# Designs tried in a protein design chat: VH-VL binders against Serine/arginine-rich splicing factor 11 (SRSF11). Part 5

Target 1, 81 residues: Serine/arginine-rich splicing factor 11 (SRSF11), of Homo sapiens (Human) (q05519r33to113)
Amino acid sequence: EVIQVTNVSPSASSEQMRTLFGFLGKIDELRLFPPDDSPLPVSSRVCFVKFHDPDSAVVAQHLTNTVFVDRALIVVPYAEG

## First folded at step 21 (VH-VL)

Design z2 (from w2 with heavy chain S56N S103A)
Fold by OpenDDE, fold request of step 23:
Structure z2 (fold): chain C 81 residues (1-81), chain A 118 residues (1-118), chain B 107 residues (1-107)
Amino acid sequence: as target 1 above (81 residues)
Amino acid sequence: QVQLVESGGGVVQPGRSLRLSCAASGFTFSRYAMHWVRQAPGKGLEWVAIISFRGNNEWYADSVKGRFTISRDNSKNTLYLQMNGLRAEDTAVYYCAKDQYMAGFDYWGQGTLVTVSS
Amino acid sequence: EIVLTQSPDFQSVTPKEKVTITCRASQSIGSWLHWYQQKPDQSPKLLIKYASRSFSGVPSRFSGSGSGTDFTLTINSLEAEDAAAYYCHQYYKYPWTFGPGTKVDIK
C-alpha cells in the first residue's frame, strides 16, 4: 500500500506528485523529501505515497522508467518500520 | 497512430441527458489518464473532467460537478461522459484528450458537438 | 483556482513577422505551463510543454519561455499556416485551467 518514488524532478512539488499518483488511485498520504518549503536546492527528491487501495500500489510500480517532467521515475514497494 | 474519436453529440433540450463516448486506439489506454475538454461556439477551451488510469479516481470542473460523470471501460478502450441536467451553457464541442503524465494533452479527438436549446 | 490571462486577445500579422504572445498566471506555477495551437475548424494540438520544451513535430520557429507567473510564446517568423488560436494551460494545480486564448490572423 506504500510506495517509494525516487528520481523525482526538483520541478515537481507535492501537488504534482499527488496529481500524478492520484492517477493510480486514491491517496491516503503523500510525503515529499526534501519538502516544498526547503530552501536548499536539490538535484532529486524522494516521494512516499500511501494508497487507499493496496492494488494501486502494485499498479504504481509500473510507472518505473516512466518519464515524469524531465527524468524517469523509479517506483518500488516501501515497507515501513 | 494514436487516434481518439468522439461520438454521441447532438441537440437536446435543457434538463435532458446525453452520453458521449470516445474511442481510443494506438496506445495502451489503461496506462493514461483521459480528459474531457469543451469549447463553446466562438469561445476558448474549458477543462471539464479527468479520470485515472483504472477509473478509480476522477476530478471535475466546478461548472459540471454533480451533473457530469466521467468513466471509462479499459476493455473497450473507451472513455465516456455522462451529462445530466444539461443547460444552455453546456453547449459546446466536447473533446476527449489523452494525458501524457502531466506533460500536456498530447492527443485530441476531433470533438463532438452538443447543443442544448429549448 | 489559478487564473491565466493572455495578451493580446487578437493580432493580425503579416507573414515573416515575429509574433509574441504572453500568458500570466495569478500565482507562481513554476514551469507547469503548456501551450496549445488550434487552427480554424480543427482540434487543439500540443505545441510547447513545461514553458519551453517543444512537442514532437513542432516547427523550430515556435518557442516558449518564462517561469513563475509570466510566460511567452514566440513565433520567430510567421507562416500562413500559423493562423490559429493559441492557448496557455497550467497543469500545476487542480483545477487545471486554460488561458482565454490569443487569435492570430494573417494579413
Scores: ipSAE 0.930, ipTM 0.966, lowest interface PAE 0.4, mean pLDDT 97
Fold by OpenDDE, fold request of step 23:
Structure z2 (fold): chain C 81 residues (1-81), chain A 118 residues (1-118), chain B 107 residues (1-107)
Amino acid sequence: as target 1 above (81 residues)
Amino acid sequence: QVQLVESGGGVVQPGRSLRLSCAASGFTFSRYAMHWVRQAPGKGLEWVAIISFRGNNEWYADSVKGRFTISRDNSKNTLYLQMNGLRAEDTAVYYCAKDQYMAGFDYWGQGTLVTVSS
Amino acid sequence: EIVLTQSPDFQSVTPKEKVTITCRASQSIGSWLHWYQQKPDQSPKLLIKYASRSFSGVPSRFSGSGSGTDFTLTINSLEAEDAAAYYCHQYYKYPWTFGPGTKVDIK
């Protein structure tokens, strides 16, 4: 199952996002936008995480309103296709 | 308030095993990653291991990989560290520590001493 | 792994004097650097988060600065109760590592 994470601090790279959501379960895929090598200043990022276990995606939604770095995350299910 | 209490430390010979426990209270245990950090006598802090919220992911320092296993029982609010094949260099005070979503380890236990000696 | 170094190893300071401790990372870690205080015969305590953000309950005389590879912990006007070891810690990338520590004694 896939989740969308918004309000991600620009101080967090894909590595830190992988660590944080690794706390929820094994990750099959993670994409952060804009990417780490983006040349443009960014105020906020969006992260998509695909978990190996669908249950991890459900638990990950509990991180909504949890402060990460300097702002509260918003974690919602993301429909693929 | 948050409280972490380690137990299980003692004196063992090299090659033996030991199991540490950490009893947690004062917070929702299952919503936080937990760490073990150790400190050899008169030395600095060394990160040992971390476990995910539900215990489905673990990471270890290279110095303990293959020998130590971190686990947790959320129904008992308890963190564990199974230490096999103990070596003299594993001698240290072992702390359990609460992770605050990567904003540092905001709470630590008082530690339990493990001494590995012939 | 990311290696952290600290300077100085030891510092003996007169009360009310300024204390400066530095931490250097082997590669850029942004602001993913935390500071801990460990008083004698006690467990470590979180002091500063993300290089410059004080943890709850930390006196205002403690401050942190820096980003990238060079970081500084400052105690503005040392008090007797500040005698302790201070450790930097990177949470940037696995494996997560600590600096070797700086011991501060009261002269």
Scores: ipSAE 0.929, ipTM 0.966, lowest interface PAE 0.4, mean pLDDT 97
Fold by OpenDDE, look of step 22:
Structure z2 (fold): chain C 81 residues (1-81), chain A 118 residues (1-118), chain B 107 residues (1-107)
Amino acid sequence: as target 1 above (81 residues)
Amino acid sequence: QVQLVESGGGVVQPGRSLRLSCAASGFTFSRYAMHWVRQAPGKGLEWVAIISFRGNNEWYADSVKGRFTISRDNSKNTLYLQMNGLRAEDTAVYYCAKDQYMAGFDYWGQGTLVTVSS
Amino acid sequence: EIVLTQSPDFQSVTPKEKVTITCRASQSIGSWLHWYQQKPDQSPKLLIKYASRSFSGVPSRFSGSGSGTDFTLTINSLEAEDAAAYYCHQYYKYPWTFGPGTKVDIK
């Protein structure tokens, strides 16, 4: 039920990511790296999203190559090790 | 070509209900969030509600929360707005609008007028 | 909620003149600001996304600028067909809100 999203624009905050993937379904957890309050310059972010419904995670993978803000997202399933 | 066509508007008394529809074509309906936006006569735009791709998540403006319900039928490429407990201040042209992954509402219908009057 | 204000409320402009419309947000919204045009008796149309990126098919005379709290829509050399209301819109934080609009009339 967890996906990894890479190539996330630095202009997108955790709230925007929550909104975007909220379009796919209810979210149990979302983590964005680096975090919004990071003082370091960022060229790209990585987002992890845990969906309440496993089907939402499958549908979310179809957002791969969808342009968000200024770049194409890469959405893959993420297995926690 | 993307096309959105609203229907269901009309004149109703306060407290009554009305259901609006928006027929979508020209794009893969189930891959986009959809909005309702309204505009009172001679006034500006007011965001009303949004619904997720599969209709399993919704957000509403405080002004309509608890009274309006946004829904969709992807098999029919149709967006709906169920309006209950209508008030005079709900009088407006109601637009359905397509979301483009938060890059604005890239397409709008022509709107349907809802008039709430005693 | 984030409140958007616009200035001016109304302006009447001679064709070929430059038009400037400002939008101010009650808090910083980065570049999460979009502009819409609504001609009389028509539905709104997307003009500018993310403060400065023109939507497809929008004439080059339209441009947007700004970030944070202050934004500007510019019409360089107004055409008669540009008579319309213009609205800014923030997609930064729920609930998503519009500015009150600016009406541009042609002399």
Scores: ipSAE 0.909, ipTM 0.961, lowest interface PAE 0.5, mean pLDDT 96
Fold by ESMFold2, look of step 21:
Structure z2 (fold): chain C 81 residues (1-81), chain A 118 residues (1-118), chain B 107 residues (1-107)
Amino acid sequence: as target 1 above (81 residues)
Amino acid sequence: QVQLVESGGGVVQPGRSLRLSCAASGFTFSRYAMHWVRQAPGKGLEWVAIISFRGNNEWYADSVKGRFTISRDNSKNTLYLQMNGLRAEDTAVYYCAKDQYMAGFDYWGQGTLVTVSS
Amino acid sequence: EIVLTQSPDFQSVTPKEKVTITCRASQSIGSWLHWYQQKPDQSPKLLIKYASRSFSGVPSRFSGSGSGTDFTLTINSLEAEDAAAYYCHQYYKYPWTFGPGTKVDIK
């Protein structure tokens, strides 16, 4: 029920990721790498999202190839359960 | 062609209720978060509420929380705002707006006027 | 909540002149700032996204700049059809607030 989001703009913090994926439904957990307090510049970020409702994870995959900020997201299932 | 058409506005007394509708067409309605934004006469814009793609997450401005309920029916491509306990300060033109994945509200309806007065 | 202020409240501008409108946020919002235009008796329309990127179909005379707390909308060579109210909007943190607006008229 966890999704992996890659190709995330470095300008998006956990706050914006929480907002965007909140459009799919309530979020139980969200982890952004590197985290908000990391000082290191990166070219992209990776985000993991666990939804309260598993159907939200299915719909979230429709965001693959959606431009968020400046680049297309890749949203796939994450095999953690 | 994207269209958003609000309806249901009118003149009501304080404490009464109204239900607004927004009919959407020209885009895949179920793929977008939708907002209500209001504008009191002669005043600026105030964000009111947002609803998630499938209607399973909603967020409200503090000024309306507990009184207004946003909802949607994706089978009818329609957004709703149930407004209970209306107050004079709720007097405004109410717009529905389409969210472009946090890149702003790219389409707006023409608005429906709600007037709350004795 | 994040408060946005705009300056000036009202500006009457000679045609073909450059217009600048400022928006200031009460805390840093990065580039999560959008601009809207509302012509008389019309709904708002999206103009600039992410502080500096033009929305589709927006004339090139409109540009935006800034990051953090200070943002500017610029209209080079103002045209009569640009008479409108202009609003900044932060999409950084809930609740997503608007600035109070700047009214621009043609002298």
Scores: ipSAE 0.717, ipTM 0.915, lowest interface PAE 1.2, mean pLDDT 93
Fold by ESMFold2, last read:
Structure z2 (fold): chain C 81 residues (1-81), chain A 118 residues (1-118), chain B 107 residues (1-107)
Amino acid sequence: as target 1 above (81 residues)
Amino acid sequence: QVQLVESGGGVVQPGRSLRLSCAASGFTFSRYAMHWVRQAPGKGLEWVAIISFRGNNEWYADSVKGRFTISRDNSKNTLYLQMNGLRAEDTAVYYCAKDQYMAGFDYWGQGTLVTVSS
Amino acid sequence: EIVLTQSPDFQSVTPKEKVTITCRASQSIGSWLHWYQQKPDQSPKLLIKYASRSFSGVPSRFSGSGSGTDFTLTINSLEAEDAAAYYCHQYYKYPWTFGPGTKVDIK
């Protein structure tokens, strides 16, 4: 029910990620790494999204290879162990 | 080619309702968020509402929240705006617009005019 | 709510001359700013995305620059068909607001 989004442009904050993945449905939880207030320069970010409806997580994976800002997203299921 | 065609505008009295439609073609409608944007005569653009790909999430400008409802029917490739409790300040041309994954509104309809007047 | 301002409100420009339009945001929006052109009696059209990237089919005389709070749209050699209103739009934070517009006429 949780997806991992990688290859996220560093110009996207949690605000924009919440908007983009909100196009698939209501979000219960979103975490972006590094977080918005991190001073570290990065070449990409990683985002984890938990949707209210698990079907949204399945549909969200079809955003893999969609260009967001300047690079193609990679969206896969996240297996917590 | 992508095409968006709005309809349903007209002249109505304050307090009345209208329903706008936007017929979409030339793209996979269910894979895009859709917006309504309005423009009062002689004025600038004002964002009104957005609906998610499958209609399971929606947002509104504060000026219309509680009065307007955005919806879509993906089987008919149609976007809707139900406008209740219309006021004089709602007078505008209403555009539907396609969202290019937050890279802007890449296609717009021609607009439909709503006039709220006694 | 993020307020966008534009300058000038209006300008009348001789053909082939340079046009510069500015947009200023009330807080930093990174590069989350898009520019639209609206010709008389037409719908808006996307010109520039993410402050500086031209949309498909936009003539090379149009360019955008800036980040943070200060942005510019430039037409480096004005053509007659460029007479229009130009709007900036922020896609940084809900609600997604537009600037008030800049009208450009041919002198």
Scores: ipSAE 0.815, ipTM 0.933, lowest interface PAE 0.7, mean pLDDT 93
Fold by OpenDDE, last read:
Structure z2 (fold): chain C 81 residues (1-81), chain A 118 residues (1-118), chain B 107 residues (1-107)
Amino acid sequence: as target 1 above (81 residues)
Amino acid sequence: QVQLVESGGGVVQPGRSLRLSCAASGFTFSRYAMHWVRQAPGKGLEWVAIISFRGNNEWYADSVKGRFTISRDNSKNTLYLQMNGLRAEDTAVYYCAKDQYMAGFDYWGQGTLVTVSS
Amino acid sequence: EIVLTQSPDFQSVTPKEKVTITCRASQSIGSWLHWYQQKPDQSPKLLIKYASRSFSGVPSRFSGSGSGTDFTLTINSLEAEDAAAYYCHQYYKYPWTFGPGTKVDIK
């Protein structure tokens, strides 16, 4: 039910990530690192998305290699600690 | 070649219902979000609704919330817009549009005209 | 919601002249601004994505610039076939609104 998204453009905020992965299904939780309010310049970010429906997490992995904004995403399942 | 073809438009009285369809081809339909956008005669573009890849999530403009329902049948490569409680201000050409992962709507249909009048 | 405005509403331009259309957002939207062209009796077509990136097949005379709240669409050396309405569109935050449009006519 949780995925990790890497190679996220610094131009994409939590809002845009929520929109993009909202296309896969309802989202229970989304965290973006570094956060939007980070004062430091960022070259790339990492996003964690918990879907309401576990099937959405499976489908979301198909977005690997899909260009979002300016770079290809990498979407993998993530096991919470 | 990507193609979107709307249908179902027509003339209806206020309060009535109408269902629009959009037949998609030339791309893997189930891998893209789809939009409805409308344009009143002589006016600009107004975003209406969007549906997720598998139809398990939707967003609507406030102007149509509670009255319109966007849906899709991926087995038929078809997008739908169920319009209930139609009002005169709903009169417009309705376009279906393909979303390219938020990089804009890269393909549009030719539109179907909906006229709501007494 | 984020409100987009455009200027001017209308302009009549002589062929070969430069056309400038401005779009302003009510709040900062970074580069999440797209431009569309709609010729008479046709459906809209994507011109520019993310403020400055041309969509495939778009002539080089079209360009976009800007970020934050102020954006510009430029047509360098207008051609007769460019007579159309042009709309900006923000994909920054729901609801994803359009500008009111700018109509460009040929003088």
Scores: ipSAE 0.931, ipTM 0.967, lowest interface PAE 0.4, mean pLDDT 97

